# VHH binders against EKC/KEOPS complex subunit cgi121 (cgi121), part 53

Target 1, 174 residues: EKC/KEOPS complex subunit cgi121 (cgi121), of Schizosaccharomyces pombe (q9p7j3)
Amino acid sequence: MILPLFPETQVHVFVYENVSNCAAIHEQLISQNPIYDYAFLDAATILYKKQVYSAIIRALEDRRDEQMKTKTIHSEVILSLSPKTEISSAFRQFSMTKKSKNIVVVKIDSKLTEEEEFERLDKLVEGNRVEFSDEELQKLIDFKVLKKNYKLDPSTLENPLASILSSIALRGYS

## First folded at step 9 (VHH)

Design pd3 (from pd1 with S30R; framework vhh_7n9e_1)
Fold by ESMFold2-Fast, scan of step 9:
Structure pd3 (fold): chain B 174 residues (1-174), chain A 123 residues (1-123)
Amino acid sequence: as target 1 above (174 residues)
Amino acid sequence: DVQLVESGGGLVQAGGSLRLSCAASGFTFRAYAMYWGRQAPGKGREWVSGITWRGSSTLYASSVKGRFTISRDNAKNTLYLQMNNLKPEDTALYYCAAGLFPYSTDEADYDYWGQGTQVTVSS
């Protein structure tokens, strides 16, 4: 998709459930294999499409301002999901792990068409691709993980969207 | 309570310039994308411009692109609209608005709106 506020930037978001090769993908990410230049998120941490898009916009704004804290735009997306500036903590909270079962994958600045990225990523991920929708994300979320990552209390847990979006926007300023 | 207060409107001749301000209070300004909208008498609201949290990206309606510049000062909790080369069809009440989700031009996604400041452009 094209974001109106960043019309030069092409964005693709993919959701996979029942992924059987997360350990293999994780090893490729650790070795910095350029074929795996995507943001690989644990779907247990993502509840809304707006959560992912807000993190993408935050990362793109940090890049525009030359204020990225990580080496790549994809790493910056992962950092941008966290309400805090500590990189290692953000990666532990939101990145896919070797034990992950469902993942959300983000690609920014692809030189490939959307169809070509779909075909390429489907070869790297051994799982079932599902629609990037709030309905599908709500089947994969772990509310205990979400509550911990965003410090949600009972008053915000019934409608966490505003708290999540505020946390993403305010990273480093709260 | 949340408040958005616009100022800087007035009467100006075609080809002239105005700078609008929107002072925000009662919410965490830097967490919100900010927008300008306008409404001519007897017509619906029209989206004019939007700006991300720190002002790194901006968006404009085709009718004002190249003539208007949106900007913000987070330290002062203030949004601005610099309007150049004004046309009679720019005559409207100009409102500022705030939204947590930062890429929507749909006013249903906006959380707060001001009361507006009148801009009148004479021929």
Scores: ipSAE 0.626, ipTM 0.813, lowest interface PAE 1.6, mean pLDDT 90

Design pd30 (from pd1 with T105P; framework vhh_7n9e_1)
Fold by ESMFold2-Fast, scan of step 9:
Structure pd30 (fold): chain B 174 residues (1-174), chain A 123 residues (1-123)
Amino acid sequence: as target 1 above (174 residues)
Amino acid sequence: DVQLVESGGGLVQAGGSLRLSCAASGFTFSAYAMYWGRQAPGKGREWVSGITWRGSSTLYASSVKGRFTISRDNAKNTLYLQMNNLKPEDTALYYCAAGLFPYSPDEADYDYWGQGTQVTVSS
């Protein structure tokens, strides 16, 4: 996928449900295995395609402007999902854990096509691929996790899109 | 109460310049991506330009790239469109819109729309 704001940047987003090897993937992420250079997100935290895209746009803006707070563009995507500026907090809130069941995987600056990335990821992820769509994401979300991560009250849980996107857009700005 | 009010339109000769403004009220302006669109007589709506929440990124339709500049002032809750080297084909009603995502061709993704300001470019 190409984002109109960043036409030079190749972006792929993948969704896997019923993943059985999250502990093994997490171990590879901790060891910084370059084969696993992706943003591995817990699908329990992602409700909308626009949530992921707004975090990607924010991360790409920060990279362009030489204002990244993290070491890689993929870790910057994870940070950008958080309403806070604390890196460790963002990773605890949004990153895949050993106990995750469903994951969203983001690849930026891929040299591969979407199909080639799927072939590569299917060898790393033991789960079922599903469409990156609001419909599929809404089957995987945990609303208790979403409420906690974005500090949503009961009234905003009815339609949280505006609150989520503004939290991402305004993170760290007065 | 939410309002987007455009101003700055008018009659101008080909090769001339105009600066449009869109004054926003009733919502958190800085939380929204902003957009300029236009509708020419007898044609459908055309997307012109978009700008992200803080003005860090901008996007332009190929027909206006290099001639138009979009900008915003979040302290004043105002969106601008500087239009240079205007052509008769730029004649249209120009309107602003606010959405939570910086670019979408789907009009349903924009929460608020202005009424528009008329720009007429004579030959």
Scores: ipSAE 0.345, ipTM 0.673, lowest interface PAE 3.2, mean pLDDT 87

Design pd31 (from pd1 with D106S; framework vhh_7n9e_1)
Fold by ESMFold2-Fast, scan of step 9:
Structure pd31 (fold): chain B 174 residues (1-174), chain A 123 residues (1-123)
Amino acid sequence: as target 1 above (174 residues)
Amino acid sequence: DVQLVESGGGLVQAGGSLRLSCAASGFTFSAYAMYWGRQAPGKGREWVSGITWRGSSTLYASSVKGRFTISRDNAKNTLYLQMNNLKPEDTALYYCAAGLFPYSTSEADYDYWGQGTQVTVSS
């Protein structure tokens, strides 16, 4: 995928359901194994493709402005999903955990094609790849988690997209 | 109520310059990617330029690249288009648009549009 506003940046997004080895992946992420240099998100927190893309654009914007708050672009994507500026809170809310069942995986600045990244990830993730589409994401979302993470009220429940995208765009700025 | 109000258009000689402004109200300007488009007489709409939430990334149509500069001032809720070295073929109604989703290549992603300001470039 190419982002028109960041044409120099290669982006790949993958969705896996029924993942059985999240605990093993989590261990590799804690140890900062370079092979696992991806943003591993809990799919229970992601409702729209536009949510993921907006967080990616926010992270890329912060990197271009030399305003990143985390050490890697992939960590910055995770932070960028959060409406709050606290890094640890964002990771607790959006990152894959040992208990995750379905995950969204983001790769920024890949030197590999989408198919080569898929082949690599297929060896790391013990689960079923599904299409990165709103339809597939809607099967995996946990609306209680979404409502808590974005502080959604009854007025936004029917169309949370606008509230989610605004939260991503406005985090840390008035 | 949401409003996007363009200003700064007018008549200018070829090779001249104009600066367009788009004043936004009724929504949280800094949450929206902003765009300039134009429509020449008897032609469809043409995307001109786009800018991300804080101005860190900008895109331009090939026809205006190097001559036009898009910018924004979130404190003033205002979008700008600096137009230099204007050509007769730049004659069009110029309108601004706002999109919550920050991709500038599809009008389907635009949430709000202004009515436009006329730019006429004479030979």
Scores: ipSAE 0.584, ipTM 0.798, lowest interface PAE 1.8, mean pLDDT 90

Design pd32 (from pd1 with D106E; framework vhh_7n9e_1)
Fold by ESMFold2-Fast, scan of step 9:
Structure pd32 (fold): chain B 174 residues (1-174), chain A 123 residues (1-123)
Amino acid sequence: as target 1 above (174 residues)
Amino acid sequence: DVQLVESGGGLVQAGGSLRLSCAASGFTFSAYAMYWGRQAPGKGREWVSGITWRGSSTLYASSVKGRFTISRDNAKNTLYLQMNNLKPEDTALYYCAAGLFPYSTEEADYDYWGQGTQVTVSS
């Protein structure tokens, strides 16, 4: 996808369900293998396409403005999903773990087409690719995890979009 | 509760300048992307410009790019549109809008709307 605010930046978002090799992927991420230069998110934490895109836009603004708090654009996306400024908390809350079952993968600055990235990722991820859509994300979300990560109460849980997007926008300012 | 109030419109000659303001209240202004749109008599709404949460990113319709500048002051809960080199074609009701999602030109993504301020540009 090309974002109107960042027309020079290629952005691809992929969703995989029933992933069987999360432990192996996690090991590659810890070793900083450049083949795995993506943001690997636990799908249990992602409810909306707009949630992911808002975090991407915030990360891209912080990179352009030389205000990134992390070392890579992909880790900045993970941080940008969090309502808090603490990096370690953001990674605990949103990153894929060895025990993850469904994942959302973000690629920024891709030199490949979306289809070429799919081919590459399909070789790294042992799972079933599904459409990046609100419908598919809502099948994979864990509402207990979502409530905890965004501090949602019963009044906001029925339609949490506004609370989630506000949290992403206000990280570090409220 | 929620209010968006535009001001600064008026009559100006072609080639002139105007500065519009939009005062926001009743919501967390800094969490919202802000937009300017316009509607000429007998025409549909046209998106004019947008600005993200802290003013880091701006977008402009091709018809106004290079002539208009959008800005915001989150401490004052105010959005601005500096309009330079105005043309008769810029004559319209100018309104501001707020949307939680930061890069949309689609009306469906806007949560709040102002009633507008009239700008008339004479030939």
Scores: ipSAE 0.654, ipTM 0.828, lowest interface PAE 1.5, mean pLDDT 90

Design pd33 (from pd1 with E107L; framework vhh_7n9e_1)
Fold by ESMFold2-Fast, scan of step 9:
Structure pd33 (fold): chain B 174 residues (1-174), chain A 123 residues (1-123)
Amino acid sequence: as target 1 above (174 residues)
Amino acid sequence: DVQLVESGGGLVQAGGSLRLSCAASGFTFSAYAMYWGRQAPGKGREWVSGITWRGSSTLYASSVKGRFTISRDNAKNTLYLQMNNLKPEDTALYYCAAGLFPYSTDLADYDYWGQGTQVTVSS
């Protein structure tokens, strides 16, 4: 995808359900294997496409302005999903774990086309790819996890989009 | 109660300058991307410029690029548009708008709109 604010930046987002090898992927991420240079998110934490894109835009602004808090653009996307500035909290809240079953994978600055990245990821991820759409994300979300991560109450749960996007925008500024 | 109130419009000669302001209240201004749009007599609304949450990114319609500068002051809940080298074709009602998602041309992403301030540029 091309973002109007970052027209020279290639952005790909993939969604996989029923992933059987999350423990193996997690081990590769801990070992910092460069083949796994993606943001691997637990789909239980993602409700909207706009949630992911808002975090990507924030991460890209911070990279351009030399204000990144983490070592890579992909880890900055993970941080940018969190309402808090603490890096370890963001990773606990949003990153894929050994026990994850459904994942969202973000790739920034790919030299490959979307189809080529898909072919590459399909060799790394043992699961079923589904469309990156609000409809598919709503099938994979865990509302208990979402409520904890964004501090949602019953009133904000009726319009979680506004609360989620505000949290991403305001991280570190109030 | 959400309000966006534009000011600073008026009559100006071609080649002149105006600075528009948009005062926001009733919502968390710093959580929103902000926009300027305009509507010329007998025409639909067109997008003019946008700015992200803290002013880190700006975008301009090709017709105003290099002449207009969008900025914001989150401490004052105020959006600005500095308009230089004005042309008769810039004559329009200028609206500010707020959207929670950072920059979109989709009107569904714009949550709030002001009433507008009139800018008239004479030849």
Scores: ipSAE 0.724, ipTM 0.859, lowest interface PAE 1.1, mean pLDDT 91

Design pd34 (from pd1 with E107F; framework vhh_7n9e_1)
Fold by ESMFold2-Fast, scan of step 9:
Structure pd34 (fold): chain B 174 residues (1-174), chain A 123 residues (1-123)
Amino acid sequence: as target 1 above (174 residues)
Amino acid sequence: DVQLVESGGGLVQAGGSLRLSCAASGFTFSAYAMYWGRQAPGKGREWVSGITWRGSSTLYASSVKGRFTISRDNAKNTLYLQMNNLKPEDTALYYCAAGLFPYSTDFADYDYWGQGTQVTVSS
């Protein structure tokens, strides 16, 4: 995908369900293996495509403005999903864990085509690929996790899009 | 009640300048990307410019790039459009709009709209 605000930046987003090797992937991420240079998110935390793209835009703006709080653009995407600026909290809330079952994977600045990234990721992730769409994401979300991460009350939980996007926009300024 | 109220339009000679303002109320202004659009008599709506949450990113339609500057003041809940080197073809009703999703030139992605302020550029 090409973003109008960042026309030179390649962005790919992938969704995998029923992933059986999350513990192995998690160990590679802790070891900072460069082969795993992606943002690996727990799909239980992602409800909308616009949620992911808003976090990506926030991260890309912070990189352009030399205001990143983390060491990589992929970790900055993870931070940007959080309504708060605390890095460790954001990772605990949104990153995949050893017990994750479904994941969303973001790649920024890929030198590969989307097809080539799929082939590469299919070797790393033991799961079933599904379309990156609101329909597929809504099958994987955990509303208890969403409510906790964005501090939603019952009224906002019924239609959380505005609250989620506002939280991403206002992080550090609200 | 959500309101976007434009001001600063008027009649100006070709080559002149105008500064438009859009005062926002009734929503959390700093959570929204903001936009300027225009509609000339007998024509459809045209996207002009947009700005993200804190002004870090801006985009312009090719017809106004280099002549117009979009900016915002979140403390005042106000959006601006500085228009320089105005041309007769810039004559239009100028309106502001707000969208939670950053950034889109698709009008369907906008949540709120103003009524507009008229700009007339004579030759």
Scores: ipSAE 0.708, ipTM 0.852, lowest interface PAE 1.3, mean pLDDT 91

Design pd35 (from pd1 with E107Y; framework vhh_7n9e_1)
Fold by ESMFold2-Fast, scan of step 9:
Structure pd35 (fold): chain B 174 residues (1-174), chain A 123 residues (1-123)
Amino acid sequence: as target 1 above (174 residues)
Amino acid sequence: DVQLVESGGGLVQAGGSLRLSCAASGFTFSAYAMYWGRQAPGKGREWVSGITWRGSSTLYASSVKGRFTISRDNAKNTLYLQMNNLKPEDTALYYCAAGLFPYSTDYADYDYWGQGTQVTVSS
């Protein structure tokens, strides 16, 4: 996908359900294996496509402006999903864990097509790929996790999209 | 209540300049991407320019690129459009809009709209 604000940047987003090897992937991420240079998100934390794209745009702006707080663009995407500036908190809130079952995977700056990235990821991820759509994300979300991460209360639950996107926009400025 | 109020329009000679303002109230301005659009007499709406949350990214329609500059002042809850080297084809009602998603070309994604300010370019 090409984002209008960043036409030179290639973005791919993949969704996997029923992943059986999250512990193995997590170990590769901890060891900083460059083959695993993606943002691996727990799908329990993602409700909308716009949530992911807003975080990507925020991360790309921070990279262009030389304002990144993390070492890679993919870790900056993870940070950008969080309403807070604490890096460790953002990773605990949004990153996949050894116990994750469904994941969202973001690749930025790929030289490969979406199909080629899928073939590569299919070798790394033991799960079922589903469409990156609001409908599929709705099946995988954990509303208890979402409410906690974005501090949603009864007044904001009726339209969580507005609260989520506002939180991403205001990170570090609220 | 949410309000977006445009000002700064008027009659100007071709080659002239105008600065439009859009004053926002009733919502958290800094959480929204902001947009300028226009509608010429007898034509549909045309997207003109967009700006992200803090002004780090801007986009322009090809018809205005290099002549118009979009900017924002989050402390004043105000969006601006500096229009230089105006052409008769720029004659239109100019309106501002706000959207939570940092940039969208789909008008259905715009949450709030102003009523517009008329710009007329003669000759």
Scores: ipSAE 0.674, ipTM 0.841, lowest interface PAE 1.4, mean pLDDT 90

Design pd36 (from pd1 with D106S E107P; framework vhh_7n9e_1)
Fold by ESMFold2-Fast, scan of step 9:
Structure pd36 (fold): chain B 174 residues (1-174), chain A 123 residues (1-123)
Amino acid sequence: as target 1 above (174 residues)
Amino acid sequence: DVQLVESGGGLVQAGGSLRLSCAASGFTFSAYAMYWGRQAPGKGREWVSGITWRGSSTLYASSVKGRFTISRDNAKNTLYLQMNNLKPEDTALYYCAAGLFPYSTSPADYDYWGQGTQVTVSS
């Protein structure tokens, strides 16, 4: 997917299942190793491609408008997934943890092609690459986590996409 | 009961101006990206302009860039298209559309469409 509003911005999204080294990756993120400058999301929190792209577009608009609340574009993507403005809460809700098994990885401003980023990430992530598709994401989602993160009730579960995208759009604007 | 209702069309001389409005109801307007498209008889739909949730980002087809301005008022649930320096080639049915995905030039990503308002530009 190309983002027409940001034609000069390289965006890559990768999905890994059965990741065995999440604790090691988490340690590198805490130490702020620049090799790990990606948004590492817990796949248990992501149901749709459009969910990820909506957060990316919001983060990119906030960067353009000089309204970023976090230090990096990748951390801004994580914040932008949250229906609330609190940074620490967003990271607890959506970031990969030591116990994560499946992850979604976002790279913005890459100077590399998608294939080159795959080669790089395959050295960092010990897991199986799968297609970034709604079908693959739906195999990895945890609906209890999704319900909690977006405050979904039984009626919104009939159309979770609309509720999720509305939450991303309306964060900070009620 | 979602509705998008366009108004402000009419007959105008070349070089003239019109302001179109699209009144939205039945959905949370501020959660949607909004679009203007047009269709002349015997032609396919042409994307004209789009605007994101809060009006922060806008994009225009090359044929209207510099002449048309898209804007929105989320408090009034209304989308606008200010059309300046109109040309006979701008004659078309103008419709608005709403998409929950924050911006796309692909009609497949639009969730709702209006029926349109006719704009006719005479020479």
Scores: ipSAE 0.636, ipTM 0.822, lowest interface PAE 1.4, mean pLDDT 90

Design pd37 (from pd1 with Y110F; framework vhh_7n9e_1)
Fold by ESMFold2-Fast, scan of step 9:
Structure pd37 (fold): chain B 174 residues (1-174), chain A 123 residues (1-123)
Amino acid sequence: as target 1 above (174 residues)
Amino acid sequence: DVQLVESGGGLVQAGGSLRLSCAASGFTFSAYAMYWGRQAPGKGREWVSGITWRGSSTLYASSVKGRFTISRDNAKNTLYLQMNNLKPEDTALYYCAAGLFPYSTDEADFDYWGQGTQVTVSS
C-alpha cells in the first residue's frame, strides 16, 4: 500500500490465523535476527485497518522528524499503537507473545513486492493467511484485551474506532 | 455540540493574498487530522490541503502547491490556510473538515464539516 503522506514508502500488512510457531518466532525476535525485521503484533489487540495505518503514519512521521524512541521503524509502529510513550508497556500490550495464536505483521520499506513478501513470510509463519480487512480482524480481536489497552468503557465499546484513533493521535500529549 | 466555523474569505484581486481560519469546538481538536476543501460554482468538491495532528505532515493538491500553506494551532483549536498569489480559478466556497484518520481524501472518512467561507478572486 502507498500512503499519500509517504509516497516513497512501501507498506505491507499481513494477517495470519491459527499460528502454531509463535514461540519460535518470539525467540528470533529476542535474538534480533534480521530475517525477522517486521512488526509482529498480536491480532487480539487490532480491531481496524485504520488502527494499524494510524500507528504506521505516526511512526513514519517520527522517523522523518528524527524523533523515533525505538531502534527500528517496526518497533516504532508497535510503540505508536499505545496511548502512552512508555516503550516496555507498548510492547507488552501489542507485541506478539509466545502464547499468541493470531498475528498481524507489518513490513515497511520492503524492496520486495507484496507477493514476494508473502512467500518469505510463509516460510517464517506456520499459520493460515487471511485478508487484511476489518471483517477478518473482527474475528480475531479479544475485546477484553482491547478494553484494557485503550481503557474503554461500556459507552465507547458500541463504537470504539474514535477512542482507538484518538488514543494513537494523542500519545505523548495527554 | 460540534462546530467548525470558517472565516477570512472575501473579495481579492488576482495576485493577492487571504488567510482563512477555521475555529473548532465541541470535540478534541488535537486528535483530528484537519482538511481544507473547496467548491466552485457548478462544480463538485475538490480537496485542497490536509494536515496531521501536530502539523508534522501536510499535503496539497497540485493546483495550490507552492501558493497555499496549511497550519494549525492546537492550543487555540484553530486551523489556517494562508493563500498567496491567488488566481481567478481559486474562486470557491472554502470549507474545513475534521477526520480521525491521518490521512484521507475520501469524504466518507471526514467526521465533521464546516459550512464554508466564500473566496472570490477578480481579474
Scores: ipSAE 0.677, ipTM 0.841, lowest interface PAE 1.4, mean pLDDT 90

Design pd38 (from pd1 with A108S; framework vhh_7n9e_1)
Fold by ESMFold2-Fast, scan of step 9:
Structure pd38 (fold): chain B 174 residues (1-174), chain A 123 residues (1-123)
Amino acid sequence: as target 1 above (174 residues)
Amino acid sequence: DVQLVESGGGLVQAGGSLRLSCAASGFTFSAYAMYWGRQAPGKGREWVSGITWRGSSTLYASSVKGRFTISRDNAKNTLYLQMNNLKPEDTALYYCAAGLFPYSTDESDYDYWGQGTQVTVSS
């Protein structure tokens, strides 16, 4: 939980599986439709709740310290998942695509409750809601994608948490 | 070969100050959130303060807020705790800990622990 570090910031994370309208959502994101102001991630890239929260904490620290490299807090979350400082690379690695089947959706600065935000998202996402839990994420991960994004070797894949979290912490620093 | 070595403890009078240090080696210090905890005689461990990767965020237990200041120097792989206006109730073994996940008061999220340095505050 990030609430103790950022007590005035509302954060909601949602997971959808078997999404049938990713192409339509992707089109709305490219057109900058304000109702789609969320971080839409490909669930194939997310293995742990701690991975998502670490990226959120990094993004919120960078916003508070006026060090954001992207235009929105949601795009900063996507950038913060990447071990690299290149914005385009981070989006290619972690953002949902037209071909995505399962997605993780992050909302920051919501004025709505989790329930209200979920009702709004249900109108945008044609898929099945699942719990934001390590158990559910482990059903949706693509280990080949994870290995490529974090440059993991076979031995590191047995316990990738440390490599993932350290990559998020060290991005853009020595 | 991971090590966290605390120093700077000692005997001090109530109202006095101490500065604790925690020297880290054997891991990438700048990738870890760092914590100070304490254990008073006959009591369990109590979280005192935490600091994220580069010092951008800090948190304090209510009992020490306004009196203690946590800081870190990533170039020196060192964590600090500046303790001001010490009280007899601050008497405890002070230890540092490191965790990859930024900020958690759940000890199961801590990866490494120091052995501690004793702080005794006389009235």
Scores: ipSAE 0.703, ipTM 0.852, lowest interface PAE 1.2, mean pLDDT 90

Design pd39 (from pd1 with A108G; framework vhh_7n9e_1)
Fold by ESMFold2-Fast, scan of step 9:
Structure pd39 (fold): chain B 174 residues (1-174), chain A 123 residues (1-123)
Amino acid sequence: as target 1 above (174 residues)
Amino acid sequence: DVQLVESGGGLVQAGGSLRLSCAASGFTFSAYAMYWGRQAPGKGREWVSGITWRGSSTLYASSVKGRFTISRDNAKNTLYLQMNNLKPEDTALYYCAAGLFPYSTDEGDYDYWGQGTQVTVSS
């Protein structure tokens, strides 16, 4: 299992490119429609699978330890991607917006299989599903956004994995 | 100059206890998951225990669960392994390792390794 610390927790991650209905999805998220209970991330902010899984593990630890800062596990994943503890800043940095074109979608505590979640999401998202892989994520990343979100300089930008993962680990402690 | 330096090994009688330490330097210790592994003579490496960034989560191999306790002190950049009720089959070189990915028993996810400290448990 990808999360050996949380063997009872189902985790699914999906990547969609060329999404045409981000504005409609955003409206559903604002209205807190329970059908849209996922973490919808802008793919421009995600470079590695390990980046997403690190945030998920951080969020799951905070939930288990009763230290979540947000109201849902999915919003806690979004917060956990940020190097800062400020919730509104994290959401502005990592959440899908009306103008997003490519998205990463995280589902935690799914009672459905990965294929069933895909079929459900395919009805909500008007875009093309691609593999959740470092190769596909690298095609969708915006390095200017990544640099700004993690405060990377040119020397760390050439191999940013360590900076990204340490930022997630140290959120609120550095 | 990254270093992981283990200490606390030695010769101990079956049923005894030892406390191992791993002193880390040259990297941001609190950003890394930490691990203890061991290698007995003529055998491959065996994962023993791991601990996440702040000590919130720990996992143990079934062979040591209930007898060993992993802990960390991020202020001192030090990882510990308290070993109780030692058995002859615990005889091995014990080493620590560090990985940025928050938890994995896959050694490919480990970034740094120590050289190890020898633990010998006599019958």
Scores: ipSAE 0.700, ipTM 0.853, lowest interface PAE 1.2, mean pLDDT 90

